# VH-VL binders against q9nrl2r1430to1533: the designs that were tried, part 132

Target 1, 104 residues: q9nrl2r1430to1533
Amino acid sequence: GGVHELSAFEQLVVELVRHDDSWPFLKLVSKIQVPDYYDIIKKPIALNIIREKVNKCEYKLASEFIDDIELMFSNCFEYNPRNTSEAKAGTRLQAFFHIQAQKL

## First folded at step 7 (VH-VL)

Design t24 (framework fv_erenumab)
Fold by ESMFold2-Fast, scan of step 7:
Structure t24 (fold): chain C 104 residues (1-104), chain A 122 residues (1-122), chain B 110 residues (1-110)
Amino acid sequence: as target 1 above (104 residues)
Amino acid sequence: QVQLVESGGGVVQPGRSLRLSCAASGFTFSRYYMHWVRQAPGKGLEWVAVISWEGSYKYSVDSVKGRFTISRDNSKNTLFLQMNSLRAEDTAVYYCAKGTRLYYSGYGMDVWGQGTTVTVSS
Amino acid sequence: QSVLTQPPSVSAAPGQKVTISCSGSSSNIGNHYVSWYQQLPGTAPKLLIYDNNKRPSGIPDRFSGSKSGTSTTLGITGLQTGDEADYYCGTWDSSLSAHVFGGGTKLTVL
């Protein structure tokens, strides 16, 4: 079997949600507001989905949780040019995540 | 052809500095986490440091903290390891290695350089 | 001691199969994805397995990985003389905040 750190995952998701740079990541991108997003991004994810998975104990390993957070950032950097406010927010939030995740 | 080529190794006295370089080609260097891994003569692999794709996150093992600094220049497709205050126990072949997935830390390393040898002796 | 424990050596005849074990704890293998690496004499390591059981392009299916609890194994079937090498497991360790490797296993094909 797997091992999960549910309280640590919950704490980290809450810290990510509270971070000033979380705004591009709080919920799934709207098809209406961004029509080409789902043509480019094949595995969409957002903090609200990850939080739900944490609450349902769906992560058995820290690496599974980290993988979903990294997918969220990877989607951001694939879709958004480097000079956008979204990509800049993503870069800062990803660095914050890595510092917090060192003990996961 | 995806390739990493290390350079900058050599023989140095204890307390001196060296800067290692790793030249990347055949892939989009700026999209990947990069690692330094070393191997002392006749010993196993020891992970040294990682840097994120944009360079905003850097992390190294405690044994080299304050002495070694990892950095990158995405405009030149080059990874660096600045090694200060070298000790005999730093003697090793130093490999640069690429992370397996775009923009992921992912601690699996799918492309490795040939290595550059650092010998610290008096 | 290495935090990930591998047997120092393993051997079998050509065409046979072997498994190489790697044992850790909850802070490493028990909580993180594992990779396996092959190092031929005088060469750089080569990735054989990542994310516990996935093969990079170009790695034949006779190499396989599996993970259970705090241990992982590399399986090699249809052994060839060209498989003589050192094999390393690797993963993240939460207590050390570092990537760690096993001590390595020397495979001899007699």
Scores: ipSAE 0.715, ipTM 0.911, lowest interface PAE 1.4, mean pLDDT 92
Fold by OpenDDE, second read of step 8:
Structure t24 (fold): chain C 104 residues (1-104), chain A 122 residues (1-122), chain B 110 residues (1-110)
Amino acid sequence: as target 1 above (104 residues)
Amino acid sequence: QVQLVESGGGVVQPGRSLRLSCAASGFTFSRYYMHWVRQAPGKGLEWVAVISWEGSYKYSVDSVKGRFTISRDNSKNTLFLQMNSLRAEDTAVYYCAKGTRLYYSGYGMDVWGQGTTVTVSS
Amino acid sequence: QSVLTQPPSVSAAPGQKVTISCSGSSSNIGNHYVSWYQQLPGTAPKLLIYDNNKRPSGIPDRFSGSKSGTSTTLGITGLQTGDEADYYCGTWDSSLSAHVFGGGTKLTVL
């Protein structure tokens, strides 16, 4: 179900981007704004990158797509203390994602 | 148990150099920011320098820029402070302190060494 | 002279409550988490409060921290003789690219 899965991935990415808590995840973290980010996060990723991968049909399995999304959240929680706005937004967005991902 | 042990302090004349070391144990050294903080006799705390996990991120207080260099050897769980062109005002107890894992964390410095004394006098 | 401003000293009798203020600016306390440190006479500093209002393990709940705007406050209730020490606030300053401490407050238990 490659075509069907791609469509599902595309739709889910759209829904994630449109979510109110997507703002920390829309694009890669700026090294200028966060000087040490890439010392800590070795596999940076963001929704714009994931969307591009979907558009290029780089995901052959749903598990690959899910892994990238989970990596995105993992990076957020690895770098941001839990009481930060970024971490709180991430927690809510991840919960939303987990619900939607059950449909994949 | 987290432990930090400073060494390398002593009495030196102005203009000389000294290298401080801090041996760390009881935690994953390579995953924490590390700090140097000094305290002149009878004075308050003065932050000196910070270094990130792998040393790509370093900052120091203006008064020591160009003279002091913070570094680390993660393979040896050791923090260093190279002090060149020492001045009388550098006289202080120097503490190494374990920082947080994250740049924006408010954990501050949760473990401090006992300190090593540096005296700069003619 | 310190970037963060603390009263040089405070005092109270055992059992009473004391507060120690720490004032900064938007580039430090306003935008970053604040920590408080206790330094007993002749000892190295000890972390007392982190993330504005959190206590490390082993710190009793009679110690508290609060932050509002560009200022933070350390509260100590049920003052004990063993609380006599110097207290420092500290945080990052983005304009200086440096960690900054307050000048320290000497707490005397009467």
Scores: ipSAE 0.017, ipTM 0.719, lowest interface PAE 5.3, mean pLDDT 91

Design t25 (framework fv_erenumab)
Fold by OpenDDE, second read of step 8:
Structure t25 (fold): chain C 104 residues (1-104), chain A 122 residues (1-122), chain B 110 residues (1-110)
Amino acid sequence: as target 1 above (104 residues)
Amino acid sequence: QVQLVESGGGVVQPGRSLRLSCAASGFTFSRYGMHWVRQAPGKGLEWVAVIDWEGSYKYSVDSVKGRFTISRDNSKNTLFLQMNSLRAEDTAVYYCAKGTRLYYSGYGMDVWGQGTTVTVSS
Amino acid sequence: QSVLTQPPSVSAAPGQKVTISCSGSSSNIGNHYVSWYQQLPGTAPKLLIYDNNKRPSGIPDRFSGSKSGTSTTLGITGLQTGDEADYYCGTWDSSLSAHVFGGGTKLTVL
């Protein structure tokens, strides 16, 4: 049920945050680091925001949770070329997520 | 052509203030973060401060916190560095540098001015 | 005392290959894009490599960058006398909330 799903979301977020390739995703991108980021990315999101939503029980369906995670990766690949460290980290983390999401 | 021209350098005594300016041209100034970097005589590069393209957020190196303030006027395509309570160790060539834009997130600087010299001595 | 560590100097003969290393930590090189800068004697720094391994327009392909873990390397092939300069690595450090440079490497062409 919903409680089990929320628990699963919490566990998955913890696993994502602890992953070695989570560093591009822990917080929102800085406007100082990337001045044009928000000109390109219109729906910014990060693991700390997703964690907050999980903690507040804002996800009622697994699909909503998955959509936010996929949005996070989509933003990364939209802005970062494939050969960048961020994109490579994102690729690995997304693969990990897809495996873990099978438990949802 | 992208160009940055620093000004405002000079010789001052310790404790005094100085304001540096950087005039930008050849690009949309209001779309880029801007940096100040300094280099003491015979020494390496030292990052001083950054300001985002809107002027809303700023970071600076610890050694200048509380003394130096970075700012910008996008209507005049000008970057500033207000330096108060100057010390001998602040003696350096000060460069303004343009931050990168698309597909660059590592605080890279793709264009540098020729620098202005600040000398702090009693 | 620089946050990023570079060898103070390297040297080689014209036509040879040289590499300049830059080592840091997870809070800087490990988690952020790295840039390399060239500073010819008496001039302002110039961007040489950005995003770990990309060359700006006008930079020849004999200059290359690579990154692995918490370290990065600048490679220069076909060394020319005009390459004699100081080279600096740089990146953001999330623990310091600051941009950081290496101490610089003086390249001498023999």
Scores: ipSAE 0.011, ipTM 0.670, lowest interface PAE 9.7, mean pLDDT 91
Fold by ESMFold2-Fast, scan of step 7:
Structure t25 (fold): chain C 104 residues (1-104), chain A 122 residues (1-122), chain B 110 residues (1-110)
Amino acid sequence: as target 1 above (104 residues)
Amino acid sequence: QVQLVESGGGVVQPGRSLRLSCAASGFTFSRYGMHWVRQAPGKGLEWVAVIDWEGSYKYSVDSVKGRFTISRDNSKNTLFLQMNSLRAEDTAVYYCAKGTRLYYSGYGMDVWGQGTTVTVSS
Amino acid sequence: QSVLTQPPSVSAAPGQKVTISCSGSSSNIGNHYVSWYQQLPGTAPKLLIYDNNKRPSGIPDRFSGSKSGTSTTLGITGLQTGDEADYYCGTWDSSLSAHVFGGGTKLTVL
């Protein structure tokens, strides 16, 4: 590694953020816009939080990083019915993540 | 009772095809990733393929890529493995197995079927 | 050949303790959760340990798992004749892009 090399976790988070289907995951769900969300979802997380953890070098193992990303997807599928735009975006983004994560 | 039951195994000649099925009961099939794992006579376990909970992600080991296709029908609680161009080295007991986590298939398999035997011989 | 190395066999007397090792690398055990499976003769594998050290419901606390660096161990205390089986470690391998299993360890209790 050179001075511009990003960690594998940072590279993948950047790819996820740039993906067309990232919109439900960029930031925590608003309690004002979705008041029942936090009654259903007990461990909220979003890409901005995960990216901050990557920047602070909080993930030591691939399993820790994968756990947080998969928690984000699991929350999406637990809250949103499968026929919603959120669940459909989540399904496509999760499949993309799984392909990229094969090499983590 | 959580259960997986495989079927479709048999004795076939090299180059032929078989389709294995795995019927799931006792859990919400559509929420879990599924795996196929095989075991050749007198040998250890070898992972074959995975499919995610929705069927949007599928992956198989290089030795079977292009020959084997994993699929699922969540409306029927059934997992499939389509095996084409079978070779003698594909002879094994084939197990279906359920991933341990909701909506994720990456780590561990907690429920296994009894297995179905595939014998490829000439 | 297996990418995860286990001893081919271990043996101990009833009531004793045994430890089964499984050695890998950074691309597998070093970065991913490990599971252990028990396979009694003529039966399907049974999950014994997941996420390095957790037991599924119904698995007695005589069975334990641990992970350190690129190696993992399965511990069995109070050995019983019914523990005679093949034991497999398993994890994801990022270099192979595949789930991998150890070669298996045959436990004999006599």
Scores: ipSAE 0.808, ipTM 0.925, lowest interface PAE 0.9, mean pLDDT 93

Design t26 (framework fv_erenumab)
Fold by ESMFold2-Fast, scan of step 7:
Structure t26 (fold): chain C 104 residues (1-104), chain A 122 residues (1-122), chain B 110 residues (1-110)
Amino acid sequence: as target 1 above (104 residues)
Amino acid sequence: QVQLVESGGGVVQPGRSLRLSCAASGFTFSRYGMHWVRQAPGKGLEWVAVISWEGDYKYSVDSVKGRFTISRDNSKNTLFLQMNSLRAEDTAVYYCAKGTRLYYSGYGMDVWGQGTTVTVSS
Amino acid sequence: QSVLTQPPSVSAAPGQKVTISCSGSSSNIGNHYVSWYQQLPGTAPKLLIYDNNKRPSGIPDRFSGSKSGTSTTLGITGLQTGDEADYYCGTWDSSLSAHVFGGGTKLTVL
């Protein structure tokens, strides 16, 4: 990963955060509000954590960055039934990300 | 038993169409991205197309864009490749393959079918 | 012809160690996870290695993967006659926006 790749990761995270469908993904799910979440999801992650990892240069490969974003979506689909607003938001945001990630 | 079975191959003249099918069993088909990969006689592997787990994302290699369309029917556990305007260069064994990740279409292919042969010949 | 370069052939005797190289660029191996596939004559490819160095269940530990910069290698120790096959590396290429495979390496066990 070069300077342009770090800029691309930051830009994509900013675009994801600003997307209308980002609301389920902005920060970690609350254990108080959703008590069974951490019984089901073993590798929790959110956009604020991914952005921090980008800022600390923790991604050595584009695949590592993509893997964390896709883990976030997979957690959403594993926990939330398909007909929920969370799952629907996740599906639209994932499709948006797939298009952006083609050139990473 | 986790299995993919391709069908629909055959011998066709240039400019004609074929539709390939891939029947999946032994895993939750609707949770995985799916790929088509081909191999011309005596040649190496060439990636053709991918479709996301729900079908919301599709992408194909430039040499087949506008001619080939990947699709899926999750209710029937079946993947398709519609091949139009076939050329001699499309002659190959066509494999369907499952992506390695839940709900994501990238990062390699862990289950492969046995392939179906497409021969484009006049 | 292939974006990823592999030697066309390698050979070794039973019980020996062999390594198969795969060389690419920053747009593919240098930036993405690599997989390795084994293709026995007349059969479909089989995944041997994913995520650079991980083995699927059922793949023996004599198969290993490693990646450094824009190159990756498949290592096979304790070579067996049943290992005679074509081996392919594969990854994503961001410049082509496509999954790409190496040209393949024919392993002969004599």
Scores: ipSAE 0.719, ipTM 0.911, lowest interface PAE 1.2, mean pLDDT 92

Design t27 (framework fv_erenumab)
Fold by ESMFold2-Fast, scan of step 7:
Structure t27 (fold): chain C 104 residues (1-104), chain A 122 residues (1-122), chain B 110 residues (1-110)
Amino acid sequence: as target 1 above (104 residues)
Amino acid sequence: QVQLVESGGGVVQPGRSLRLSCAASGFTFSRYGMHWVRQAPGKGLEWVAVISWEGSYKYSVDSVKGRFTISRDNSKNTLFLQMNSLRAEDTAVYYCAKGTRLYYSGYGMDVWGQGTTVTVSS
Amino acid sequence: QSVLTQPPSVSAAPGQKVTISCSGSSSNIGNYYVSWYQQLPGTAPKLLIYDNNKRPSGIPDRFSGSKSGTSTTLGITGLQTGDEADYYCGTWDSSLSAHVFGGGTKLTVL
């Protein structure tokens, strides 16, 4: 890991944040709005946390960055039934991510 | 196709027990939180209890705590309400309702059964 | 006591608009998503609005919901005689660890 990897991760996170389907993923799920989320999801994560990790140079390998993004999607599909707006947004955003991640 | 069918209601004396059942079909029952809601004659809706999709988390209104128990059997697509120590004020139509999501918080109830009547009288 | 306050009744003529209010507190409406239900005489309740302002499939756009602070409203435009029903708001309450319903509003279309 160097600055080249960091720049690529930053660009990808920015593209995900700007995507129309990013709304379920921008910040950690609210414990007030969704009280049982943290009982079900043991490794919560969101784009703002991933962005902070990128900025702090916490990803040493592209695989670590990809694993955190995939964990975010996995959490979405574990918590939200397939027919929900959250799961549908997650499906579309994950497909977009897979295309963009080919650059990594 | 998507439906909830309730059974087990009836006329009982105070202090007796009833077990209500709700048979689900047309959706993946194991993925959704399930509620019991009641309505006394001529009165409004009163929420009774909820159970999470996997059965680990349960909540009920204080007036029925220690008397009513909500449970589910995902292998049989069935929701239950065990009602013990019934009182006259428990007289109501009891509705089974599907939550819009797999947990127990306030995201609405999008599928309702037709209700089963429980009358507690002496 | 009802923790969510609705007017007991509201009335309007066919083709008009009506708004039904529901008031709560920070332990319920202020912090949680709100749903609205329609109950026609002799029938089970039907979900009209969930997540404050979303309509389930099959609910016409003349029904709308909104939430501001600790209050929520259901709007109905183009009133029809078939809209005569009881309407309920509902949400989670953290102080009670329970879902709560408003007392209900009877809509009469004259």
Scores: ipSAE 0.006, ipTM 0.621, lowest interface PAE 10.3, mean pLDDT 87

Design t28 (framework fv_erenumab)
Fold by ESMFold2-Fast, scan of step 7:
Structure t28 (fold): chain C 104 residues (1-104), chain A 122 residues (1-122), chain B 110 residues (1-110)
Amino acid sequence: as target 1 above (104 residues)
Amino acid sequence: QVQLVESGGGVVQPGRSLRLSCAASGFTFSRYGMHWVRQAPGKGLEWVAVISWEGSYKYSVDSVKGRFTISRDNSKNTLFLQMNSLRAEDTAVYYCAKGTRLYYSGYGMDVWGQGTTVTVSS
Amino acid sequence: QSVLTQPPSVSAAPGQKVTISCSGSSSNIGRHYVSWYQQLPGTAPKLLIYENNKRPSGIPDRFSGSKSGTSTTLGITGLQTGDEADYYCGTWDSDLSAHVFGGGTKLTVL
C-alpha cells in the first residue's frame, strides 16, 4: 500500500483521461443538459473526481479505486441505452481499463 | 420493422373510463421511455404522460393528474393509459410515442403510432 | 395555449428556405434538449431533429436545428411541396415536470 499504489492509480487515471473514449467520463454529467440523470443515478462520479481522490490519498486499497472506476461505468450503462455513443465509448474504455487494471 | 399500434379508443360519456393500449414491435421495448401525446380536433400536440423504461418514474400533465395513469408491461411489450373521470376536453387522437433514450427528459420521440381516437360526448 | 411560442404560419416558394422559431424560458428550452417534429395532414408526427441539432437516420440535411439561450429554430432549405405540414418544437420543462410542445407552425409551399 501507500505512495507506490497511489502513483499507479494516478498513472492509470491519466491513461484513461487521454483515451479517445474518455469524453463521457471527464466531468460530472451536466445537471442543466441532463436533469433526469440525478433523479436516477444516486452515486454520480467522474474521472476528475476520482483523480482528486487519488491526489488526496483517499484510496487505501486498490479495490476501492477499482470500485469507483467500475461505479463510473455502471452509472453509464444504467443511464444510457447500449446503442448510444456514450454507452459505446463506455464499453471500449471499460475494456481498456480491465487490461490496465491487471497491473494493480 | 419498428412499430407502435394504439387501441382502446372510442366514444364515451363524461365521467366514464377508457383504457388505451399501445403494442410495440421491432425494438427492445423494455429499454426505452414511452410517452402518450394527444391532439384535439384541429389543435396542436399536447403531451400527456411519460413512463421510464422500467416503470419507476412517471410524469403527467397537470390537467390529467389523479385521473389518468400511465403503466407498462414489458413482458407483453405493451404501454397503457388508464383514463378515469373523462371530460369533454379529453376528446383527442391519442398517440403513443417511443423516447430516444431510457428516460423522460427532453430527448425527443422517434417512433409514433398511428393514434387512437377518444371522443367524450354527452 | 402553448408553453412554447411559435409563429402560427410561414410560407415560401419551392426551392427557397425558411426558418421557424420557437421561444421558451429558462425552465424549458434554456436548460433542456430540444426536438422538432413534422406532421403531414392526416398523419402522426415524425421526428426531424433531436438534442438541438441532430437528425435521425433518413432525415435529409435540408432540415437543421439550432438552439440559443431560450430559443430554438428549425431551418428548411430547398423547399419541396411535400414539406407542407405543421411543425412543432418540443422540450422538457423543469418547473412543470412535463414535456411541452409549441403551438405549431403551418408551412405552406406555394
Scores: ipSAE 0.006, ipTM 0.599, lowest interface PAE 11.6, mean pLDDT 87

Design t29 (framework fv_erenumab)
Fold by ESMFold2-Fast, scan of step 7:
Structure t29 (fold): chain C 104 residues (1-104), chain A 122 residues (1-122), chain B 110 residues (1-110)
Amino acid sequence: as target 1 above (104 residues)
Amino acid sequence: QVQLVESGGGVVQPGRSLRLSCAASGFTFSRYGMHWVRQAPGKGLEWVAVISWEGSYKYSVDSVKGRFTISRDNSKNTLFLQMNSLRAEDTAVYYCAKGTRLYYSGYGMDVWGQGTTVTVSS
Amino acid sequence: QSVLTQPPSVSAAPGQKVTISCSGSSSNIGNHYVSWYQQLPGTAPKLLIYDNNKRPSGIPDRFSGSKSGTSTTLGITGLQTGDEADYYCGTWDSSLSAYVFGGGTKLTVL
């Protein structure tokens, strides 16, 4: 990326972190609290990891950034049944992300 | 076998409406974004619209915005394209296609139907 | 016209190698994963390459993709008569907020 792309990634990650529905995504799921999570989810990720990658300029393409955000949502929907508060929060946050990401 | 089957095409006069359907089988339809792509006779592929896996996000090209509406019914494994105010330039084979990613539809299409033909007479 | 530029045609003999180019800009190929599609006469498109250089299950290794900057190429080795088709590159375009296809390249196997 360019400076504008990196700035846009940082701005969008900040907006996602501050969104009311970000709570399931802020940090990696605790193995102590959810012991079967890592048996089911093989590529765990969270907003704190994505933000660190943005800060280190690790995303060379907008698609790489989008891929990591979408992996985060996919993990949520794969692990959590659709009627859970996690899945509902994820669905709303993903819709918000899709609208923002169409310009990335 | 993973399949998409389009239906609802036909010959219509300008200004009329058609509703296309796409029946999905062999995969968990409700987990994938879906696309409509068209191809005018002797021309290349033109992307028309996308809908997210749950239906919350929809987007279409400017040339059809306000006239075409993409929708889905996950309980029936069916994708729809409502086409209003049809124009001669909408004449094409219409393909439905499945997005390549679980729960996301932005990276391309890995499963395609065989298409349904829409002809708008002048 | 098309925002992704492909040559309109390419030709080679059976057993030879061809490369089909696709050129775009920073708003599409320069920032997004590219896919390549094959369309045999009278049939629906088929995905050949996704994520710039990956093959779906069932696609032989004689098909390859590569990407550099705002351009991408499809390579086909060991050409067969059954490869005669139209080939399209495709990617997301952030300025149009749309998935875009190249204009297509007709491959003739002589």
Scores: ipSAE 0.673, ipTM 0.903, lowest interface PAE 1.4, mean pLDDT 92
Fold by OpenDDE, second read of step 8:
Structure t29 (fold): chain C 104 residues (1-104), chain A 122 residues (1-122), chain B 110 residues (1-110)
Amino acid sequence: as target 1 above (104 residues)
Amino acid sequence: QVQLVESGGGVVQPGRSLRLSCAASGFTFSRYGMHWVRQAPGKGLEWVAVISWEGSYKYSVDSVKGRFTISRDNSKNTLFLQMNSLRAEDTAVYYCAKGTRLYYSGYGMDVWGQGTTVTVSS
Amino acid sequence: QSVLTQPPSVSAAPGQKVTISCSGSSSNIGNHYVSWYQQLPGTAPKLLIYDNNKRPSGIPDRFSGSKSGTSTTLGITGLQTGDEADYYCGTWDSSLSAYVFGGGTKLTVL
């Protein structure tokens, strides 16, 4: 996608991080706080990791970036029941992302 | 609707080879581990093998190690089981099954094919 | 011979409650989520319970799962004729690096 695509990724990550519903996704889940998380989730990811990948220009295609974001949400919905605060936050943030991603 | 369709079963003599296929549809195939499970006539279920969503990890039951190989082609939504050096005790209905968890293969199987029959006899 | 141990058979009359036990060890049931499978005569297995006690969509609440220590139990209330089938417990075994099934339990509705 070139420089403009990378810039778009950076901007979108900033917008996601600043969103009120980003709190479950800012960093990797603590194994101490959630002991069984990594028994269930085998490809953990968070916004700080995605941001780092963007900064390092590791995404060559928009689809790769989108896949990581979708993975992040998939992990949330895989682990958290629908009625949890995390799942509800994730649902709203994902909807926001889907709207923003259309601009990529 | 999630569907799995096995094929490749048949009657073979001991020592021969057979390759089973499982065509998957109705879900993102590349995000789930896939299993092979077999059932001998009148017997219970026996887990055979699992392959992770990317194919990086493979596990199999001891009785088939060195003879059976599980693999997948995510671009074609297809799971495979290469069976070499077949034995009479390998006679069974072979099911392919979808893992229950995204990116994890250890927590069961939520969708099963109808199975394909493999008969090994002289 | 199976890694997980089930009773070979159970039976009850329509409307009654039945339980099917499945016993293992710390390397399997003790540390991993258990699933239960139903296999009607002449059909492929079907997922009945996952994650110890959760029901997939379409499974009625007559079916329940519970786990304690190294054992798990499938409960069926309001038994119906259509429940006559073989039932298998299954889980991952970390010591074997394999998925393992119980020997299966044949449920007969009297």
Scores: ipSAE 0.013, ipTM 0.694, lowest interface PAE 8.5, mean pLDDT 91

Design t30 (framework fv_erenumab)
Fold by ESMFold2-Fast, scan of step 7:
Structure t30 (fold): chain C 104 residues (1-104), chain A 122 residues (1-122), chain B 110 residues (1-110)
Amino acid sequence: as target 1 above (104 residues)
Amino acid sequence: QVQLVESGGGVVQPGRSLRLSCAASGFTFSRYGMHWVRQAPGKGLEWVAVISWEGSYKYSVDSVKGRFTISRDNSKNTLFLQMNSLRAEDTAVYYCAKGTRLYYSGYGMDVWGQGTTVTVSS
Amino acid sequence: QSVLTQPPSVSAAPGQKVTISCSGSSSNIGNHYVSWYQQLPGTAPKLLIYDDNKRPSGIPDRFSGSKSGTSTTLGITGLQTGDEADYYCGTWDSSLSAHVFGGGTKLTVL
């Protein structure tokens, strides 16, 4: 037997995914549902992509992981007007992330 | 204290280039979007460009696209504006300004430098 | 013309109040936070209001912001001679992917 110790990045991604405000960030925006998104956002990313990168050990530094999470939030705020549910969820989730990321 | 200081302005002939610098101190430069804003003599404020906190996103006003490039060096706490193919209409005081929100380029600007003057003249 | 429309000038006597309007559209004021800036002659702009109606530390409560639909106003009460300046509204515009400023309003305190 044994005990699996999750990486700090895996733990944080799990906490973000489980947060009530994660819904705009769980997977890439649909081009069918939001056709102009990819005209505006040049570096799309979502929590499922970040989770895959964590699982493949693609983040060698905490800064690389933090950069991808912050890119995800920046995309949200660039695309979504501030009065949207998406932008409001992003604001709350980003604040939660900043508190958790202090431990990295 | 929190401060932004622009440099690199001057008098140049049309078609030439200038590079403006903005030195930041007193805040965590690497966590904020940064803007360039200009003001022609006797005219109002005109936004020029923004760069996100890590350099991932850059936007600029259409009149400078292809000619001006915004960049930053977070290790030196410095913002840059490379201005190529300068025109008389680019004559202005150029301000650098810090975004109000951590990690976002779209909200307003809370810290401004004193400006550097660019004059494009024959 | 500017994307955001402001009156070119406004005037009032010391102790009075003024409001400065700023009108836009759904791509800017209607969907994004508005900021207001004061520019004294020969100086850099100073942030007066952010997030539609919030004041930075050090800005007195006689300055206020209000937003309704696609328009916003800056209110100034208890006017002082030191308030004589140019005032600008500003916000992000989603259709332009750019920050936009109003044309500015010159406040004269007579």
Scores: ipSAE 0.006, ipTM 0.595, lowest interface PAE 11.8, mean pLDDT 86

